# Designs tried in a protein design chat: miniprotein binders against q9bqp7. Part 8

Target 1, 240 residues: q9bqp7
Amino acid sequence: VPQNWFPIFNPERSDKPNASDPSVPLKIPLQRNVIPSVTRVLQQTMTKQQVFLLERWKQRMILELGEDGFKEYTSNVFLQGKRFHEALESILSPQETLKERDENLLKSGYIESVQHILKDVSGVRALESAVQHETLNYIGLLDCVAEYQGKLCVIDWKTSEKPKPFIQSTFDNPLQVVAYMGAMNHDTNYSFQVQCGLIVVAYKDGSPAHPHFMDAELCSQYWTKWLLRLEEYTEKKKNQ

## First folded at step 15 (miniprotein)

Design Bg7
Fold by OpenDDE base, last read:
Structure Bg7 (fold): chain B 240 residues (1-240), chain A 86 residues (1-86)
Amino acid sequence: as target 1 above (240 residues)
Amino acid sequence: SPKEELLKLIEELLESVEWLLKEAEELLKMGDPWYALWMARMALDFAEDAAKLAELTGNPELIRRAKELIERAKELIEEIERAEKK
């Protein structure tokens, strides 16, 4: 049980979209402060087993690709992920805010992969927007807040080159999503609340993406786990 | 020695696979069969890796343990997949 319990949901915020929902998705810039990011907290609090498995995976990849090949692979994965997020931001942004759509960004297997998911996405409220939890003292950059099948979700987009998800991109994903939810729900820059999460894994070959929907109950359970990770991080920092 | 390092690697791998299986079971109990399935599949992959490495050592106990974990992972995957279809 977390020693410093804090709710994931804000009782002062209505679940109903206020009529004052901005017509334009929020894009709050990330301020690089001394405040740890969600990603940093998760990375620094991985279990010994997670660390070991990631290293083992890396070693296997190096054996297969060589050291230079692995570096190239990692670079390509990062670049493809970035391009995919940029493409999604372009697709999900209102037409009035669309900078000249780079048509080349839209021609990817990943974009093809998520088409069926995008059909169920509406009411975009935030894109690539920073969140800060003032009380718990962490920050993050969320990919998207939108309605999925009529439910407002924090959406996290992931890319997978291989049908087998990369271990690095999948560990603690649910914790990341709920961390963003909890931060957003208590960030004064946001006037609304999110109760659901959605993780979407897009595939390079264009095969249908897999949506993982997290309801409020499941999110609450993961929130408890997140709080424990955050406490562990805080303790580790005090001992350094 | 290289052999000792390999044995250590296998042992840590086996322990980590057991951890993955436990995490998968917990996730299933939490009501997240999707993520449970992911963890279970990962457990299977690393268990198979452990088995291959164990075969290189010729240690029958390590081979046995790895094979047992493979079977446990497969069984868990099947259980989760059955649960998702209901």
Scores: ipSAE 0.845, ipTM 0.948, lowest interface PAE 0.5, mean pLDDT 91
Fold by OpenDDE base, look of step 15:
Structure Bg7 (fold): chain B 240 residues (1-240), chain A 86 residues (1-86)
Amino acid sequence: as target 1 above (240 residues)
Amino acid sequence: SPKEELLKLIEELLESVEWLLKEAEELLKMGDPWYALWMARMALDFAEDAAKLAELTGNPELIRRAKELIERAKELIEEIERAEKK
């Protein structure tokens, strides 16, 4: 049980969008500060087992691809992921920003993969937007806040080249999502609240993306785990 | 010795597989069968790796343990898949 309990949901915020919600998705820039990011917290609080598994995966990949091949692979994965996020931001942005759509960004297997998910996405509230939890003192950059099948979600987009997902991206993804939710729900820059999460895994070959929906109950459970990771991080930093 | 290092690696793999299986079971109990399935599949992959490495050592106990974990992972995967169909 976390020592410093804080709710994921803000009782002062209504689930109903206020009529004054801007029609344009929010894009709050991430400010570089002393406040740790969600990603940093998660990376520095990985279990010995997680670290070991990641290292073994890396070693196996190096054996298969060689060192240079693995570097190239890692670089390509990163680049493809970035391009995919840029393409999604372009797709989900209001039509007025569409004039700058690089058609080449839209011609990817990943974009094809998520088409069926995008059909169920509406009411985009934020894209590539920074969130800060002032009380718990962490920040993050969320991919998207939108309605998925009529439910307002923090959406996190992931890319997978192989049917076997990247170990690095999957272990703590639910924690990342709920961390963003909790931060957003208590960030003064946002007037609304989210109760659900969605992780979408897009595939390079264009096969249908996998949507992992997280309801409020599941989010609450992962929130507890997130709080424990955050406490661990804070304790480690005090001892340094 | 290289052999001792390999044995240690296999032990660490087996422990990690057990951890993954436990996490998968917990996730299943939490009502996240998708993520549970992910962890269980990872457990299977690493258990198979452990089995291959154990075979290289010729240590019958490590081979046995790895094979047992492979079977446990398969069983858990099947359980989760059945739960998702309901």
Scores: ipSAE 0.706, ipTM 0.880, lowest interface PAE 0.7, mean pLDDT 90
Fold by ESMFold2, fold request of step 28:
Structure Bg7 (fold): chain B 240 residues (1-240), chain A 86 residues (1-86)
Amino acid sequence: as target 1 above (240 residues)
Amino acid sequence: SPKEELLKLIEELLESVEWLLKEAEELLKMGDPWYALWMARMALDFAEDAAKLAELTGNPELIRRAKELIERAKELIEEIERAEKK
């Protein structure tokens, strides 16, 4: 149990739509801050097994591809992920026209992979938007808040080159989602809350993406794990 | 020495595979079979990695431990896939 427990949900907020809600998705700018990001907290609190397995995977890739081949692979994965997120922001934004975005970005296997998911996405409330938890002192940048099949979710988009999972899909992705959720639910820049999460893994070959839905109970269980990681991070920084 | 480093690598791999399998079992009990399956498939992949390295040593104990973990990972994957179908 974390020593400094804090609730993930805010009983003073609703996840239901309101006619006075903004029609344009929120995009709160990320500020350079002294407080740590979600990804930094998770990076600095990886178990020795997580660190070892990531390094072993990298060495296996280098043996297969060579040093230069691995560098190119890594660069391509990063670029494709960046383009995927840009394309999704454009698709989900009512303020942008196809002329304002490169239409070739919309024609990829990853975008094909998520088409069946996007049909069920509506009510977009936030895109590429910063969140801050003032009390717990952390910040993040979430991908999307929207309804999926009628339930408001923090949605995280992931790319994968193969239909089967790889170590590049992080051990801690559910913790990232719930950390963003908890921050948003208590961030004064937002007037609503979100109680569900969705992780969507898109495939390069266009195979149908897998939607991983996390209900409020599962999110609460992952929130406890996030609080422990944040507590561990704080203790490590005190002792440095 | 290279031989000492190989043996240490195999030992760390075997221990990390055990950790992955325990995490997968916990996730399944939490009610997240999708992430449990992810962990179990990674455990199988790294257990097969450990088995290949152990074969290079000719050490029967390391080979036996790696094969045991391969079978544990396969069994867990089947268990999780049955839970996902229900």
Scores: ipSAE 0.825, ipTM 0.942, lowest interface PAE 0.6, mean pLDDT 86
Fold by ESMFold2, fold request of step 16:
Structure Bg7 (fold): chain B 240 residues (1-240), chain A 86 residues (1-86)
Amino acid sequence: as target 1 above (240 residues)
Amino acid sequence: SPKEELLKLIEELLESVEWLLKEAEELLKMGDPWYALWMARMALDFAEDAAKLAELTGNPELIRRAKELIERAKELIEEIERAEKK
């Protein structure tokens, strides 16, 4: 249980009426300063078992592919992920910048995989947008905030080459989502509140993506785990 | 020595599999069977990894522990899959 619990939701900020209904999703620029990022906090507070298992997995991959083969594999996975996020931002940002300058960017199994999810996404409020929790002092860069099947969600897009769950530093994805949610709910750049999360796993072969919906109760439970990680990070920084 | 390093690797691997199974059970209790299944399937994969390494040692206690964890992982996977159908 965290020593200093803090609520994920701020209902006082949701009482304010919308001054205008913007036609363009928010994209708040990320500022790099002394405030730690969500991903930094999570990386620095991994359990010894998480660290060991990731290293064991890496060593098995190197034994299978060779060291150069593993480097090529990881580079390709990283590039595929970057291309996927670029394509989604382009698709979801209906402005003149949505041009067919790179048709290859929009052609991939991952984009095919997510089509049935995108038909249920509407009301995009933010894309690739920075969030800051001014009280708890952390920052993040979330992928998307939009309605999914009528529920306003923080949405995280991820890629997988396998249809099944697969280890690649994904232990903490739900914590990332709720950390971004908490930051958004306490960030003066945003005038709305979000209580739900969605993690979408897209597959390289184009098979239908898995939508992992996280309702408010589940998000609250993951929020408690995030607060513990943030406390651990803060205490480690004090001892350095 | 190389043999002592192998035994240390197997022990840490078995402990990490036990940790994965505990995390999967907790996630199922939290109401997240999807992530619970992911953790349980990883536990099975690493338990099979540990079993292969333990066979190389010929140590019957390590072999027994690894096979017990394989069975625990399979049973948990089935339990989680039943929870998803509801």
Scores: ipSAE 0.820, ipTM 0.944, lowest interface PAE 0.6, mean pLDDT 85
Fold by ESMFold2, last read:
Structure Bg7 (fold): chain B 240 residues (1-240), chain A 86 residues (1-86)
Amino acid sequence: as target 1 above (240 residues)
Amino acid sequence: SPKEELLKLIEELLESVEWLLKEAEELLKMGDPWYALWMARMALDFAEDAAKLAELTGNPELIRRAKELIERAKELIEEIERAEKK
């Protein structure tokens, strides 16, 4: 139970998007300031079990791959994730589709993996766009806001290599999504709000991606967990 | 000593597996069987890891605890998969 609950949705804001700019997604630049990012809050409030399990996973990978092999593995996973996100932004952006196309960004198993998801995505309203919760004072960079099967979602894209677990903590992925949602709903750069989330896990071998839809009720439950993490972060920084 | 370090590692690993199973049960209660399944599968993976390490020690209690957690994880995975098929 957080001590200071705050609603995820803004009652003063319409659920219906503004039709005056339907063809150009928002891309609010991320500005560095003193307020913490969602990812920093989550990283600084990991439980001891999360930290231990990630370190144990790392040691198992080093045992299998060697130290140099693990370093190369992590570098490759990072680059593949970066390229995947760049390709998705290009595919979903009408301006980048018309202006400039990088054929190498579109050649990956991950992109093949999400094709069946992308045909259900429409009405893209934001891509790689900064959000700020102006009351709770945190900031983030969301991947995408679009309709998925007719429901407006904050969409987060993830990659997976099936025989190996995620390198970065995925324990908190739903918290990240709802934190972005809450921030966007209370950010004056946006005139609409979003009540649903979607986490899409793409596979390196091109196997069909898994869409994890989170409705408003589930998002509200994860929002409570996010508020606890933000509260914990704030308390730790008071004592430093 | 190396033996004491291994025993400590196994103990922390077993406790962390139990934590993962509790998290998976909470996620299932919240109505997120997909994320619950992910957590339960991680619990199984780390429980099998603990079992391999416990066998190196020859310690019957650690071996028993690791095998018990493997079975708990398998049972939870089956429960979650049944809930998802609805």
Scores: ipSAE 0.820, ipTM 0.944, lowest interface PAE 0.6, mean pLDDT 86

Design Bg7
Fold by OpenDDE base, fold request of step 28:
Structure Bg7 (fold): chain B 240 residues (1-240), chain A 86 residues (1-86)
Amino acid sequence: as target 1 above (240 residues)
Amino acid sequence: SPKEELLKLIEELLESVEWLLKEAEELLKMGDPWYALWMARMALDFAEDAAKLAELTGNPELIRRAKELIERAKELIEEIERAEKK
C-alpha cells in the first residue's frame, strides 16, 4: 500500500464535461520545471528485471543490425513516432486550426492502422497537453483526451514497426496513462474528469491497430502501482 | 571467462522470464488480459532466447529450465487467449 495515498479521481469534478464543449482542444505547454515528468519517474524506477530485459533486447538488436544499424533503427522509430503524433494531432484538431495538412503525414501506414479507431473517437478535449499533479508533484504531456465509443478517455498512441511491440515503449504504458489521468483530474487547468484510459498500438504496415481499453476499475488498480513507483522515485532522490 | 559471463547472462535471463510470467499472471488476475498477453508473449520470446543461449553452453540444466519456461509461457498465452474469447 502506498504511504502517500491520493485518489485518482476527483470527487469534486463531474464526469461529464460541462456542456460548453470547448470548440478547441486544450493544449497547455509543458513547462520546464524541477518537477519530474511521468516518464522520468517510470524510467528511474524500473525493476532490475525490466532494465535487464531492455538491455538484452538492445544487445540482440545490435547483433542483428549492428551498432550503426541499431542507432538508425532507434532514430527511425523516434522519427516515425513523432510524425505519427503530429499527424494525429492534425487529424484530431478542429478544421479551423488545421495548419496545411501535410498530406504526406496522412499517408503513413500508422495512420491507416488507426483509422478504425479514429472512427470511434469524438469529443476531443485535449491534444498534446501538459498536466500537473500539484500535490503529488509530477508533470506529464498527454497525447489526447477524447471520447472513445462514448467514454471519455486519456488516449496514448504508440507505434510499432513489428507485430511485437517495441519493449521500451510498452513497459509501464498503463502506468503512464493513469498517471496522466490522475494528474489531469487534479489539475486546475482542466474542468473535467477522466475515468478511462485507452492505449492504441499502431502498426507501420497499416494492419489494424489494437486498442487496449482500461475502465475505471482497472485504472484504479494501475494507479496504486503508479503511486508506488512515485514513492520509490522520491525515496531515491532523497538518498542522492 | 566468456563462458562464465554467458552462464550468468542465461541465469539472469531465466530469472527475468520467471518474473515476466509472474507479472503476466498478476495482470490476468487484475482483469487486464491484454497486457497480460503482452507480458506472456515477451516471456516466451526471452525464454526462447534463453534456450538458444543455453544450447550454446551445453549445460543440460539451463537447457531444461529454459524449455520449461517456454512451455509455461505457451500455456499461459493459451490460457489468456481463451479468457479473451469468452
Scores: ipSAE 0.845, ipTM 0.948, lowest interface PAE 0.5, mean pLDDT 91
Fold by ESMFold2, fold request of step 28:
Structure Bg7 (fold): chain B 240 residues (1-240), chain A 86 residues (1-86)
Amino acid sequence: as target 1 above (240 residues)
Amino acid sequence: SPKEELLKLIEELLESVEWLLKEAEELLKMGDPWYALWMARMALDFAEDAAKLAELTGNPELIRRAKELIERAKELIEEIERAEKK
């Protein structure tokens, strides 16, 4: 259990969102910082088992594809993920409905994969936006804040070449989501609060993406695990 | 030696599979059967990996341990899938 508990939600913010009418989602720029990012904290606090399994997975992929094949694979995965996020930001921006959409952005199987989910997404409040937890002193860059099926969520978009999640998905996806949520809820750049999370895994072949909804109670459970990782990171920094 | 390195690899792999199964059980208890299923399926995949490596050694104890973890992973996957369909 964490020694220094802190709530994921901000009691100073409304329990119910007011329907404001912002014309453009927030996109807070990421600033150069001395404080750690969510991804840095998670990378530095991986268990020995997590590290071992990722390396074992890598070696198995190299056996299958060869070293050059693995390099090409990882490069393609990175590029496809980057293009997917760029496409989603474009699709979800309000100005998109007024401008011609690039047809090449819609040719990705990943974009096809999420179409059924996008029809349930509305009220986009933030896209590719920096967050900081001003008390716990960490920063991140969240993908999206929007309503999904009527619930305001921090939404994280992931790509997978397989229909079901495997090692390519981070072990710590839910921790990333709740860390961003907690930071946003305590960041003066934001006036609203989010209590739910959504992780969307899109598939290269266009198969329907899996929407993983996390309600406030589940987010609170993952928040406890995030606080343990942040506490562990802080202790490791003291021993540098 | 290469034989000692293989035995060490298998031991670490078996321990990591046990860790994955424990994480999956915790996630199921937390009410996240989707991530629990992800962890259990990874546990099965790595347990099968360990079993293939153990067969190469001919070590009966390593083979038995790997097969037990395969069965534990399959049972957990079935349990989680039943929970999701309800």
Scores: ipSAE 0.823, ipTM 0.943, lowest interface PAE 0.6, mean pLDDT 85
Fold by ESMFold2, fold request of step 16:
Structure Bg7 (fold): chain B 240 residues (1-240), chain A 86 residues (1-86)
Amino acid sequence: as target 1 above (240 residues)
Amino acid sequence: SPKEELLKLIEELLESVEWLLKEAEELLKMGDPWYALWMARMALDFAEDAAKLAELTGNPELIRRAKELIERAKELIEEIERAEKK
């Protein structure tokens, strides 16, 4: 168990609107400061096995594609992911509607892949919004907070060229989601609380995306693992 | 030497496969069969990788360990798939 346990949910907070306009999703700007980001904490606390397997996977890809081919492949995957997130933010914003002629945002197989998920998404509360855990002292930038099939979720969008997730972006994705959730629940910029998570894996060929729902119990179990990673990071920085 | 580096690579790969299988088992117990399945399938993929490398060495102990991990991964995948059908 972590030495410094902290609850993921805030008992002083409810899902009730705070009388602000609920039709306009929050987009809290990310501020550069000294406190670490969720992704930095996770990157700095990877196990030796995670590091080794990532390197082995890279070497196998390089054998298949060549050095330059691998660099091009990873660059293209990154750009496709970035464009996918931009398209989803635009689609989910009440002030923006994609035109059919917005080719890069509309014609992605990834966007086709998530259409059946988007039909079940409503009540968008936040998009590409910064979160800060003011007590545990970490920050993040979450993709989306919205209802999925009637449950308010922190939603994380992922792209995959194959039915399985990308190795370097998936090992810790549930930890990333619950870290954002915990931060949001204890961030004074937000007046509501989220208890569920959703990870959506979209496929390049347009095949139906996989929705991975995480209920409050599962989120609490992943939260314990996140706290251990944050604790490890903090100790690493103190002792360097 | 290249041979010594290959043996070290295989040993680390086998240890990492064991780690993936343990993580998959924990995720299944936690109630996350989807991530458990992902981990178990990665374990199978890397176990098969290790088996191919081990064959190049001719080392019967490394070959045996890799094949054992392949079978363990296949069994775990089947267990997880049964849990998902429920």
Scores: ipSAE 0.824, ipTM 0.944, lowest interface PAE 0.6, mean pLDDT 86
Fold by OpenDDE base, last read:
Structure Bg7 (fold): chain B 240 residues (1-240), chain A 86 residues (1-86)
Amino acid sequence: as target 1 above (240 residues)
Amino acid sequence: SPKEELLKLIEELLESVEWLLKEAEELLKMGDPWYALWMARMALDFAEDAAKLAELTGNPELIRRAKELIERAKELIEEIERAEKK
């Protein structure tokens, strides 16, 4: 049990979007502060097994691709991920804010992969927006807050080059999503709360993306795990 | 020695696979079969990796342990997949 328990959901916020919610998705800039990011907390609190497995995967990839090949692979994965997020932001943004749609960004296999999911996405409330949990003292940048099949979700988009990839970023993904939820639900910049999470893994070959929906109960369970990771991080920093 | 380092690597790998399987089982109990399946598939992949490395050593005990973990991972995958179809 976490020593510093805090609820994931804010009882003071209504589940119904207020009619006063702006029609334009929120995009709060991430401020570089001394406050740790969700990603930093998770990275610094990985288990010895997670660290070992990631290193083993890296070594296997280097054996297969060579050192230079692995560097290129890593760079490409990063670039493709960035482009995919930019493309999604463009697609999900109101037409008036559409910078010149680089048509090339929209012709990716990853975009094709998520088309069936995008059909079920509506009511976009935030895109690439910063969240801060003032009490628990962490920050994050969430990808998207929108309705998926009529349920308001924090949506996290992931890319995979292989159908069965070891996606390094998939470790602790549920924790990342609930961390963003908890922060948003208690961030004064947001007038609404989210009770559900959605992780979407897009595939480079355009095969249908897999949506992982997390209901309120599952999110609450992962929230407890997140709090434990946050406490571990805080303790490690005090001992430094 | 290089052989001792390889043996140590295999032991750490086997321990990490066991950890993945336990995490997968916990996730299944939590009601997240999707993420459980992902972890179980990862466990299988690394167990197969361990088996290949163990075969290079010729150590029958390490080979046995790796093969056992492969079978456990497969069984867990099948269990999770059956649970998702219901």
Scores: ipSAE 0.845, ipTM 0.948, lowest interface PAE 0.5, mean pLDDT 91
Fold by OpenDDE base, fold request of step 16:
Structure Bg7 (fold): chain B 240 residues (1-240), chain A 86 residues (1-86)
Amino acid sequence: as target 1 above (240 residues)
Amino acid sequence: SPKEELLKLIEELLESVEWLLKEAEELLKMGDPWYALWMARMALDFAEDAAKLAELTGNPELIRRAKELIERAKELIEEIERAEKK
């Protein structure tokens, strides 16, 4: 049980979007601060087993691709992920903010992969927007807040080159999503609350993406795990 | 020795696979079969890796343990897949 329990949901916020919600998605910039990011907390609190498995995966990839090949692979994965997020932001943004859509960004297998998910996405409230939990002292940059099949969700987009998910991008994904939810629900920059999460894994070959929907109950369970990771991080930093 | 380093690697790998299987079972109990399945598939992949490495050592006990974890991972995957269809 976490020593410093804090609720994931804010009872003072209504789940109903106020009719006054701006038609334009929020994009709050991430401020450079001493406050740790969700990603940093998760990376610094990985288990010995997670660290070992990631290193083993890296060594296997180096044996297969060579050192230079692995560097190229890593760079390509990062670039493809960035382009995919940029393309999604462009697609989900209102038409008035459509800068000249680089048509080349839309021609990817990853975009093709998520088309069936995008059909069920509506009511975009935030895109690439910073969240801060003032009481628990962490920050994050969420990908998207939108309605998926009529339920308001924090949506996290992931890319996979192979049907076997990239281990680095898949560890602690549910914790990342609920951390963003909890922060947003208590961030004064947001007037609404989210109760659900959605992880979408897009594939390079254009095969249908796999959605993982997390309801309020499942999110609450992962929130407890997140709080334990945050406490571990805080304790480690006090000892440094 | 290179042989001793390989043996240590295999032992740590086997422990990590067992950890993955336990995490997958806990996730299934939490009601997240999707993420449980992901963990179980990773467990299978690394168990197969452990088996290949164990064969290089010729150590029958390490080979046995790796094969046992492969079977446990397969069984867990089947269990999770059955749970998703219900």
Scores: ipSAE 0.841, ipTM 0.947, lowest interface PAE 0.5, mean pLDDT 91

